# VH-VL binders against q9c950r261to396, part 5

Target 1, 136 residues: q9c950r261to396
Amino acid sequence: VPTFEDVKEVTIRRSKLAKWLMEPFFEELIVGCFVRVGIGRSKSGPIYRLCWVKNVDATDPDKTYKLENKTTHKYLNVVWGNETSAARWQMAMISDGHPLEEEYRQWIREVERTNGRMPTKQDISEKKEAIQRTNS

## First folded at step 1 (VH-VL)

Design d5 (framework fv_faricimab_arm2)
Fold by ESMFold2-Fast, scan of step 1:
Structure d5 (fold): chain C 136 residues (1-136), chain A 125 residues (1-125), chain B 108 residues (1-108)
Amino acid sequence: as target 1 above (136 residues)
Amino acid sequence: QVQLVQSGAEVKKPGASVKVSCKASGYTFTGYYMHWVRQAPGQGLEWMGWINPNSGDTNYAQKFQGRVTMTRDTSISTAYMELSRLRSDDTAVYYCARGYDILTGYYEPDAFDIWGQGTMVTVSS
Amino acid sequence: SYVLTQPPSVSVAPGQTARITCGGNNIGSKSVHWYQQKPGQAPVLVVYDDSDRPSGIPERFSGSNSGNTATLTISRVEAGDEADYYCQVWDSSSYHVVFGGGTKLTVL
């Protein structure tokens, strides 16, 4: 089971998504990482959920939106519990903050509740290395 | 002029299936979740599930899992809800309702701002 | 499974203020929406995201949500406000929409 630190190290912030958006390695790098998705609001502010990125959806060039100072038609297909929970998200809805341990615990509970799959140790290790190389 | 228009009343026997349609107009059909909510006579509102009209993905309430199927036809901006193996306690008005704007990126359904007029389904022996 | 509790009925005199409660464990951390339903009609959204009103809904409709109780407040009640009122949240733990049992508002 990936630890909170494991998930935190492979969670991509919105500013990094915007920075890498136009790069040829974008999809390969982002798939298999986590993103912190804004799912609603509470009295305490925005509510976020840690989701696992399955693919980048760029199939509809007419559905554009603003991501920071750029315009894009790329969306992220993410999973929170199991494959039946897959949803398509604008990267503009991704947090630029670090994940919270409470969000990690909620993700663990949801994967267990839905009998979903978790990243392997190898998956996490490979993503950590790829992110480190890109940040060089 | 945003509208959801549903198919007419149905009378079915126990064990049969019913398929209710919901035709959307006045907005981008594939841009919003479509939910189904039912209400038995004199009872409260009961959520059945949603469909993402863009992807075809569905999420059903546990009570209806295995009996309900939600589909859509994007060429005619119409959503469908089929309920099988009907029982007398499935007698209810069935509503379609427009959920959250999927283009904003929020996964979770928000408020239902537009509702269909309802379809009365009567299941009697 | 998450449960929302509403009183089955509330009575109010015309011109007075009606308050309809929606109880739920830590409901103040969720967004609450309110629907008005008149006999033979589909529900109508009257308050969303705890306290916001859709365009066309009179300002005398308001909402609040904190702790374990959300409240729909209808000021200067009119006979036309007589209806069933339902609260609703999204339960992220189960991925389910949850409705309260409904409250019948009688204006007499």
Scores: ipSAE 0.000, ipTM 0.538, lowest interface PAE 11.0, mean pLDDT 86

Design d6 (framework fv_faricimab_arm2)
Fold by ESMFold2-Fast, scan of step 1:
Structure d6 (fold): chain C 136 residues (1-136), chain A 122 residues (1-122), chain B 108 residues (1-108)
Amino acid sequence: as target 1 above (136 residues)
Amino acid sequence: QVQLVQSGAEVKKPGASVKVSCKASGYTFTGYYMHWVRQAPGQGLEWMGWINPNSGGTNYAQKFQGRVTMTRDTSISTAYMELSRLRSDDTAVYYCARDQYGSGSYEEFDYWGQGTMVTVSS
Amino acid sequence: SYVLTQPPSVSVAPGQTARITCGGNNIGSYSVHWYQQKPGQAPVLVVYDDSDRPSGIPERFSGSNSGNTATLTISRVEAGDEADYYCQVWDSSTDHVVFGGGTKLTVL
């Protein structure tokens, strides 16, 4: 089971999504990483879930939105738990903060509850290296 | 204090067009998709389509394709829905509704306009 | 095209629990939203994303969604809960919003 630090190192923040949005490596880099999805609002603040990025959905060029200072029609298809939870999200709804350990624990619980696929330490190690190379 | 205020009731003859307005206030107009939903007397809710006020992009339900046009004016935070070639069965209350998470996430409607009654009679 | 099925009416006595169902093929994989509409008024969002409540909606309103059925549950029903209730999903494959036919809740 990946540790919280493992997951944190392969969680992509909104500012990095905006920075890499138009790069040719964008989809290959972010697929298999985690994003912190804002699923709603509460009086205590935004509610987030750690989700695994399945693919980038760019099939509808008419459904555009603002991401930071850019306009895009690219959405992320993400999974929380197993494949039945797959959902399409605007990158504008992705947090620019670090994941919280409580969010990591909720993700572990949901993957186990739904008998979903847990990423391997090898999967995470490879993504961590790719992200580090891109930031260098 | 989010508000959506729609234009007043309209009476039209078959074959005419109607253009309903929805003026938004209390939030960033370009940050949220606007949907249009209608309801014929005694009937259920029927989705017509959405507009992205930021880009002007639209998506219409197939039933209304070719007859509906959704536009917006960002300078006055107002969305418009124009329905052409009106028939008697277009008699309905027309609502605008804001998409809660902005720009089309989840398509749930947290705020609605008061509705505009459009009556089509010969 | 995707179809949501609701019973046309449900009757309940004050203080009892009302359950309004929304049937759809594999609806448990969709996010279901619920709206309350009183005569002459615009709909009001009462439950979103299967089970979450907007600020200001009483905790008596709750939702669930699993398999082929989503359910809106209203506990300790009050006369003021009498209304039409609509379920709604977004079908990502067609990028279309789908409403159920509506359920009239009668409080006797």
Scores: ipSAE 0.000, ipTM 0.514, lowest interface PAE 14.8, mean pLDDT 85

Design d7 (framework fv_faricimab_arm2)
Fold by ESMFold2-Fast, scan of step 1:
Structure d7 (fold): chain C 136 residues (1-136), chain A 121 residues (1-121), chain B 108 residues (1-108)
Amino acid sequence: as target 1 above (136 residues)
Amino acid sequence: QVQLVQSGAEVKKPGASVKVSCKASGYTFTEYYMHWVRQAPGQGLEWMGWINPNSGGTNYAQKFQGRVTMTRDTSISTAYMELSRLRSDDTAVYYCARAYGDYEGWYFDLWGQGTMVTVSS
Amino acid sequence: SYVLTQPPSVSVAPGQTARITCGGNNIGSKSVHWYQQKPGQAPVLVVYDDTDRPSGIPERFSGSNSGNTATLTISRVEAGDEADYYCQVWDSSSDHVVFGGGTKLTVL
């Protein structure tokens, strides 16, 4: 089971999504990474779920929204537990903060509950390297 | 100002379908999950499922799986709940409700006024 | 499937304290919310996260949750408190919102 630090290192923040939005490597880089999706609000502020990125949905160029200082029609299809939970999200709903350990524990429980895919150490290592190369 | 307004009462025959609407106003529609809850006459509250208005993702109670479809139209801030193959025991008031919090602590801070659906011959 | 058990009715005299219980296996580990429903009206949230009150709900309404029982307490009951009361949790094992069967509060 990947550790919280492993997952944290392959979780992409909103500012990085905005930065890489127009790059030709965008989809290949972020597919298989995690994003922190805003699912609602509590009395103390926004609530997030740690989701795996399945693919980038750019099928409707007329459905645009603002992401930081850019405009885009790209959405993320993410899963929380398994493939049956796949949902499409605006990248504007992705957190620019780092994941919390409580969110990591919730994600573990959900993957186990739904008999979903658990990333391997190799999966995580490959994504960490790709992200590091892009940041450099 | 913050409110959910539902469509009017419906009378249907067994085997028909009904589609109830829920129009949100006074808040950002895509920021909160929308749940559907029904209540048969003289009975308790029964959870049916939720829709994420941003993504269109849904999760239905097992009892309604295969008969219920939840959708939304973000351009008019409206959520929909369609129930097919209606039976007489589907006679109930159907509510939409805005969820506050996360899956571990979801509570409903805003409710629609309810839509009475009567299924009879 | 997870179930919440409430007494079907509770009667209380005006000015007295009403206590409505919500029983569930290890419910103290869950967040419990309470709704008030008057005839012909939508439910109204009166207590959330076990103990907290929404703005506009009188301090006479309070909640507690420990072990296998959550309790909604209404102090100095008024005739206007007559309603059905429902407890609610989210059950992680089934990914379902669960409501109690409801308690009719009668003020005599």
Scores: ipSAE 0.000, ipTM 0.511, lowest interface PAE 18.7, mean pLDDT 86

Design d8 (framework fv_faricimab_arm2)
Fold by ESMFold2-Fast, scan of step 1:
Structure d8 (fold): chain C 136 residues (1-136), chain A 126 residues (1-126), chain B 108 residues (1-108)
Amino acid sequence: as target 1 above (136 residues)
Amino acid sequence: QVQLVQSGAEVKKPGASVKVSCKASGYTFTGYYMHWVRQAPGQGLEWMGWINPYSGGTNYAQKFQGRVTMTRDTSISTAYMELSRLRSDDTAVYYCARTDSSSWYEGPYYYGMDVWGQGTMVTVSS
Amino acid sequence: SYVLTQPPSVSVAPGQTARITCGGNNIGSKSVHWYQQKPGQAPVLVVYDDSDRPSGIPERFSGSNSGNTATLTISRVEAGDEADYYCQVWDSGSDHVVFGGGTKLTVL
């Protein structure tokens, strides 16, 4: 089971999505990472879920939106527990903060409840390395 | 006009299954989550689960896990709720209701259930 | 499991103010929605996200939510307000929607 620190290191913030959006490596880098999806809000602020990025969806070039200072028609198809939870999200809906341990615990429970795919240690290590190479 | 129209009343024997439909019109079907809520005679509202019509993803209340299945057909803007292995205490009015899913800030739980179907009476008796 | 507690009944005279409470542990940190249900009819959303009103709902309906208690307030009550009222939250810990047990409002 990946640790909270493992998941945190492969969770991509909105500012990084915006930075890498136009790069040729974007889809290859982002797929298999985690994003913190805003699913609503409470009076204490936005509520987030840790979701695994399944693929980048660019199938509708007419549906554009602003992501920080850029315009894009790229969306993320993400999974929270298993494939039945798959949903298409604007990257503008992704948090620019680090995940919380409570969100990590909820994600673990949901993957186990739905018998979803747990990332392998090698999957996580490869994504950590790729992200670090891109940041350096 | 935004509207949810449900299938008609059903009478079932214990052990049978029932499948209730909910046809949406007047809005983008895939833009809203669909909830199922039931109400036994003289009792309160009980949440059964929701389906995301865009993805087909579902979330069921623990009490109904293993007996309920929620599906949808986007070609006819219709959601379905099937409850199996019926018991007499499943006798209730079953409602579909939508919740807005339209922003990162507003998710499926922020807006409340703003449009409801008329309800489908399911009677389970021997 | 998260539980919402409502009084089973509240009585009020026409023209007065009715207050229906919804108790829950730290409910003030959650978004509370309120539904009105008349006999033989589907519920109607009257207040969402603690204090907002859907289009078409009279301004006499208002809500508040703090600490362990949310309140639906109906001012200048009319006979037509007589109904069952339900509060509702989403419990993020269980990812479940939770309804209160309902309150029957009687306009005397």
Scores: ipSAE 0.000, ipTM 0.551, lowest interface PAE 10.7, mean pLDDT 86

Design d9 (framework fv_faricimab_arm2)
Fold by ESMFold2-Fast, scan of step 1:
Structure d9 (fold): chain C 136 residues (1-136), chain A 122 residues (1-122), chain B 108 residues (1-108)
Amino acid sequence: as target 1 above (136 residues)
Amino acid sequence: QVQLVQSGAEVKKPGASVKVSCKASGYTFTGYHMHWVRQAPGQGLEWMGWINPNSGGTNYAQKFQGRVTMTRDTSISTAYMELSRLRSDDTAVYYCARDFGEVITDYYFDYWGQGTMVTVSS
Amino acid sequence: SYVLTQPPSVSVAPGQTARITCGGNNIGSKSVHWYQQKPGQAPVLVVYDDSERPSGIPERFSGSNSGNTATLTISRVEAGDEADYYCQVWDSSSDHYVFGGGTKLTVL
């Protein structure tokens, strides 16, 4: 089971999504990483879930939205738990904050509950390396 | 209809082990975690842990770590809770309960077994 | 570890409104669930996600949750509402399920 630090290091913040949005490596880099999706509100503020990125959905060029200072029709199909929870989200709904340990524990529990895909050590290692190459 | 049916009452001596069963029906057994909650006579509810029936993964409350073992048999949709090295203060009704929650809700226990009375006495 | 505090007992006359509190640090940021337990019976979920009711639970049962206190409200109390009531949260930091100590509702 990946540690909280492992998940944190392969969680992509909204500002990085915006930065890499138009790059040819975007989908290959982002798929298999985590994003922190805003799913609603509580009395204390926005509620976020750590989700695994399944793919990038660019199938509808007419359905655009603003992501920071850019306009895009790219959406993320993300999974929270297993494939039955797969949902399409605007990257504008992705947090620019670091994941919380509570969110990590909740993600572990949901993946286990639904018999979802748990990343392997190799999956995490490959994504860490790819992110490091992009940031260099 | 969702049902959780537990095994019958047990009387054990201190130092013994007890294994309580919980047979599920009316839903997909592997789709929901099964929790164990106990209640000593005249006391409140105390969470013991959960098992994921699909993976076999478990999470135990610290108080029971090292003494409790939760298992399941998916072929008969049955969860088990074994508590070892029993003490008199383990005398309690033991419940199994199914958890439920949606993407934006915290998990709660929507269905409970009828309870199994375990008495530990010399 | 996270702790939920409930009064040990609440008394109410038939037809009046009972309010059972559940205290916890920043409990308003959590989802609170409530269970009713009658003597010799398993607990029954009566309110979940602060204020939602399962099918079959009378509209007289409602809940609220803000700040440091969640409240289960039972309006037009009936003798059949006599029971122990437990609040419960999931403490995400420990991945533990936390119950309050329970409140015995007496209808006098």
Scores: ipSAE 0.006, ipTM 0.556, lowest interface PAE 10.4, mean pLDDT 86

Design e1 (framework fv_ixekizumab)
Fold by ESMFold2-Fast, scan of step 1:
Structure e1 (fold): chain C 136 residues (1-136), chain A 123 residues (1-123), chain B 112 residues (1-112)
Amino acid sequence: as target 1 above (136 residues)
Amino acid sequence: QVQLVQSGAEVKKPGSSVKVSCKASGGTFSSYAIHWVRQAPGQGLEWMGVIIPIFGTADYNQRFKGRVTITADESTSTAYMELSSLRSEDTAVYYCARDEGYYDSSGYYFDYWGQGTLVTVSS
Amino acid sequence: DIVMTQTPLSLSVTPGQPASISCRSSQSLLHSDGKTYLHWYLQKPGQSPQLLIYEVSNRFSGVPDRFSGSGSGTDFTLKISRVEAEDVGVYYCMQSIQLPYTFGQGTKLEIK
């Protein structure tokens, strides 16, 4: 089971999504990473879920939205739990904050509860290296 | 002040489909998962599936093999369960139930239930 | 699927006497997060099920102190210290550690 630090290092914030949006490596880099999806608000503030990115959905060029100072028709298909829970999200709804340990615990529970696929140590290691290479 | 209100009783023919509604009031609709549980006359409780409205995603008990579809309409705070290819053994009371665990570290239990909808399948 | 087994299937109790219901799971309900996902519901005649106890031992809001839950791993007990007429109905345990959620077959509590 990946640690919280492992997941944190492969979680992509909204500002990085916006920065890399137009790069040729975007889809290959982002798929397999985590994103922090905003799902609502509580009395204590916004509520987020850590989701695993399965693919980038660019199938509808007419459905555009603003991401920071850019316009895009790219959406993220993300999973919270197992593959049957895949949902399409605007990158504008992704948090620009770091993940919280409580969100990591919720994600672990949901993957285990639904018999979803857990990332391997190799999956995480490869993604860490790719992100570090891109940030250099 | 949380309440789940279900649609009324239905009588259906074998081979038809039925769509039961569950309207939620109190709290934020998208902050809950809605589960469906059925109970045949004189029998126990059987879990059918769940919808997570904010994700628009559903999971199902494999026993219903593509016959069950659960959906939600956030604008009306209503969840729906549609069961197709009805058989006499589908005669049961169908319940919706709320699960707050999907939006909190606590939960994954049914804190509030709808009143139930009797579906009778007979020729 | 996780199998939930309740004993007894029926219980007849004189008002004011205690009652005890057992629930056994085919595998541990203790999660790596430290929580045990075992819950108890009561279905009174002609009514929807209602939550009594969640995560083994926590009473749901409005549930009287006479109800208590205990257990760990695969073996759980619901106790009623002093049975009242309003406690009549069918009691179900449920696990929610993995999908599909599964229920015990139910225990019918009747007044003697």
Scores: ipSAE 0.025, ipTM 0.662, lowest interface PAE 5.6, mean pLDDT 87

Design e10 (framework fv_ixekizumab)
Fold by ESMFold2-Fast, scan of step 1:
Structure e10 (fold): chain C 136 residues (1-136), chain A 125 residues (1-125), chain B 112 residues (1-112)
Amino acid sequence: as target 1 above (136 residues)
Amino acid sequence: QVQLVQSGAEVKKPGSSVKVSCKASGGTFSSYAIHWVRQAPGQGLEWMGVIIPIFGTADYNQRFKGRVTITADESTSTAYMELSSLRSEDTAVYYCATDRGEYDSSGYLEYFQHWGQGTLVTVSS
Amino acid sequence: DIVMTQTPLSLSVTPGQPASISCRSSQSLLHSDGKTYLHWYLQKPGQSPQLLIYEVSNRFSGVPDRFSGSGSGTDFTLKISRVEAEDVGVYYCMQSIQLPPTFGQGTKLEIK
C-alpha cells in the first residue's frame, strides 16, 4: 500500500499539467500519476478525489476547452476505485493544491471496497524518478 | 443530449418504503451527478441528496438523514432513491436531475441541467 | 442553510409587457473561484422545472433572449422583456455555492 507521502509526491497539480501540456513526454510522464479531481463544494470548501491517471485522451481535436491561458483537446481518463469508475475529465477540473491525508484515506478505502488495483512501490518509485528528472 | 426517465406513480401506506428509479440515456452515466429533489403539493422545491456514480458516493440533506438512501447501477444506467418510514408529509412529486450532463465536465453542485419527468408518491392510510 | 427569499410571490402580466422577479440570499453567493452560484428555473404547470439562467446571467441553451439575469452578492433579478403565454409558471431561484442547495419560495407568473 503506498503511503500518503508516496501518493503526494506523484500527484500532479494543474499548473504542472498546463506547463507540460505540449511536451513530447507529457502522456508517458503523467500516466500512472495521481491527480486531485474537483467534484463539488461543501460548507468547508471544495471537494476533491485523488484519482489514478490511466491515459490521455486526445482523440477528438474538435472538443476543446480552456486550461489556464491555453486551449487544449487533451483529457485525462482517470480511475478512483477500480476500472469501472473510469471517466474522462478536463484538466481544468484538476486542483492546483496539495492532496490532503483525508483524501488519501478515502482513496485507499474505495480501492479496497471495489477490489481495484493498488500501485506497487516500484510503480511509485519510477514515477518519482521521472518527475524529478523532468523538474531538473 | 441527456434524458432522464423515472418510474411510475406509487401509493404507499404510512410506515412503508418507496424506491423510485431514474434511468439516464444520451450521455455517459458514470460522468453524471444525479440529484433528487421533491415537491409537496402546492409547495416549493426541496433537495434530498445526490449520488456521484463515478465515485460511488452519496450525500444527503440532514432532514432526510437515516431515511433516504440513493444508489446507482451503472450496468443499467439507473439511479435509485429509497425513502423509508413514510409519513403523509412525504406525499410529493420526486424528481431526479443531472448536475452536468457531459462526460468531461462531471462534478456536482453546479446547476441542474436535465430533469426527469417526476414520480408522484402518495402516502395515505 | 442558506435562505433564499423571492419577491413578489405572484404577479399577473399583460402579454408583451415586462416582468421582474427578485431573489435575495442570506449570505453572499460569490465563490473564491470568481463565480456566483445563483441560478433560475421555470416550472410550467404540470411539468418538471427547467433551467433558464445559470451563474447569475448566463442564458441556458434554447432559452429566448427576452430572459435576462443580473445581480451580485446577495441581490439578484430575473427580467422578462416581453412576456409571452409560454412563460406562465412558477419561477425559482437556487443557490449552489454550498450543500445543501436551496431554493426560493417561488414566484407565480400569470397572464392577464
Scores: ipSAE 0.053, ipTM 0.665, lowest interface PAE 5.3, mean pLDDT 86

Design e2 (framework fv_ixekizumab)
Fold by ESMFold2-Fast, scan of step 1:
Structure e2 (fold): chain C 136 residues (1-136), chain A 123 residues (1-123), chain B 112 residues (1-112)
Amino acid sequence: as target 1 above (136 residues)
Amino acid sequence: QVQLVQSGAEVKKPGSSVKVSCKASGGTFSDYAIHWVRQAPGQGLEWMGVIIPIFGTTDYNQRFKGRVTITADESTSTAYMELSSLRSEDTAVYYCARGSDYGDYEPYYFDYWGQGTLVTVSS
Amino acid sequence: DIVMTQTPLSLSVTPGQPASISCRSSQSLLHSDGKTYLHWYLQKPGQSPQLLIYEVSNRFSGVPDRFSGSGSGTDFTLKISRVEAEDVGVYYCMQGTHLPYTFGQGTKLEIK
């Protein structure tokens, strides 16, 4: 099971999504990473879910939105738990904050509860390496 | 006060389907999960499945897989449980129950329950 | 599926006396997130179940302090320090650690 630090290092913030949006490596880099999706509010403030990025959905060029100072029709299909939770999200709804340990614990619980796919240590290591190459 | 109000009792023939509704009031519908639990006459409680309306996600007890479908309509704050291919063994009181609100970030326990809907399956 | 076993299946108590109900699970209810999702419900005659205790030992809002829960791993206990007439009904334990969620068979509490 990936540690919280493992997941944190492959969680992509909104500002990085905006930075890499136009690059030819965007989809290959982002798929298999985590993003922090805003899903509503609790008594304690905004609620976020750590979601695994399944793919980039650019199938509807007419459905554009602003992401930082750019305009895009690219969406993320993300999973929280198992394939039943797959959902399409605007990158504008992704947090620019770091994941919290409570969100990591919730993600672990949901994957195990639903018998979802748990990424391997190798999957995480490969994503860390790819992200580091991009930040060089 | 949070309240879940279910549709009325039904009598169904074997092989038919039944769709039970559960209308929520007194709280924000999208802030919680709705579970379905049944109880056969004189028997204990059996969990059937759950829907998390904000995600549109569902999970079902495998013993009902292919027969149960849970849906939610946020505009009316109503959840539905449809059970198909009914058998006499499906005669039970069907309850909806709310998971905890997302103040805990998780729907771990069932804090409020509907009044129950008796479904009788007989020839 | 996790099997939840309650003992006793029925008990009769004099008002003001204590009552204790045991719940055992076929495997540990400690989740990898460090929490134990064991909950207690009461179903009064002719009524829907109602939550009493969640996550082993936390009393739900409005539940009298004469109710307490304890336990860990596979062995859990619900205690009523002084049984009152309004406590009659069937008590159920439930595990929420693994899908599908499962309930004990129930313990019927009656007044002598």
Scores: ipSAE 0.013, ipTM 0.572, lowest interface PAE 8.2, mean pLDDT 85

Design e3 (framework fv_ixekizumab)
Fold by ESMFold2-Fast, scan of step 1:
Structure e3 (fold): chain C 136 residues (1-136), chain A 125 residues (1-125), chain B 112 residues (1-112)
Amino acid sequence: as target 1 above (136 residues)
Amino acid sequence: QVQLVQSGAEVKKPGSSVKVSCKASGGTFSSYTIHWVRQAPGQGLEWMGVIIPILGTADYNQRFKGRVTITADESTSTAYMELSSLRSEDTAVYYCARESYSSGWYDEYYGMDVWGQGTLVTVSS
Amino acid sequence: DIVMTQTPLSLSVTPGQPASISCRSSQSLLHSEGKTYLHWYLQKPGQSPQLLIYEVSSRFSGVPDRFSGSGSGTDFTLKISRVEAEDVGVYYCMQSIQLPLTFGQGTKLEIK
């Protein structure tokens, strides 16, 4: 089971998505990473979930939106527990904040509850290395 | 684009229950939350509760807790608000509205940007 | 609960004249992430509320540029630079930083 620190290091913030958006390595890099998605609110304010990036959906070039100072038709298909939770999100809706440990624990519980796929420590390690290479 | 269409007006007797539906079209139903807001004749807007379809969880204004139940059926993209033990003061127009969220300064966040047309519920004999 | 207070509760404006509506919250609406969760809605007679301004100052799609929002913390203002007949209705401020969501009492704008 990956640790919170493991997941935190492979959680991509919106500013990094915007920076890497046009790079040829973009899809290969972010698929298998995590993103923090706002999905509602509670009595205590906005609710966020750590979601695993399944793939990049660029199939509809007419469906563009603004991501910071760039325009894109790329969307993220993300999973929270298992395939039934899969949803398509604009990268503009991805958090630029760091994940919280409670969000990590909620993610673990949801994957277990739904019999979803748990990433291996090897999967996480490979993503950490790839991210470090791009950050220099 | 997203549109919310509510069920038609109802006349109910005191003590009965009413269940209002709100059907969404367009967009991803699980990517936003559905709020319920009512407006009694000549009064302002009063928030009743919200459901987060992706989580299957609802929260309510304490004023209505115990009488209001909000549910969602993602397969039909429909949210429901049921209010029980109706009183004459529950006569109001009931609205559903969607809210989408983001966490950063650059993110799109509109508050409740799409509203249903409203459902008039009249509680009388 | 966060209490939202609007002033004035009603105003009558000649077409082409400016209008200003104030909204005060009992607590700061600034979130730790840097966003301020205050929004303005217009309810035209016989219609559902419609979003005008979100996050204090951002104009919603299709809203004319004569509408502007400003403020910070607990004090907010909605301004209409030149009121038109279509602007008649009740204006509400709303906070969405905490549940329950709360609205101001509403400000009724009428044309003279």
Scores: ipSAE 0.041, ipTM 0.646, lowest interface PAE 5.3, mean pLDDT 85

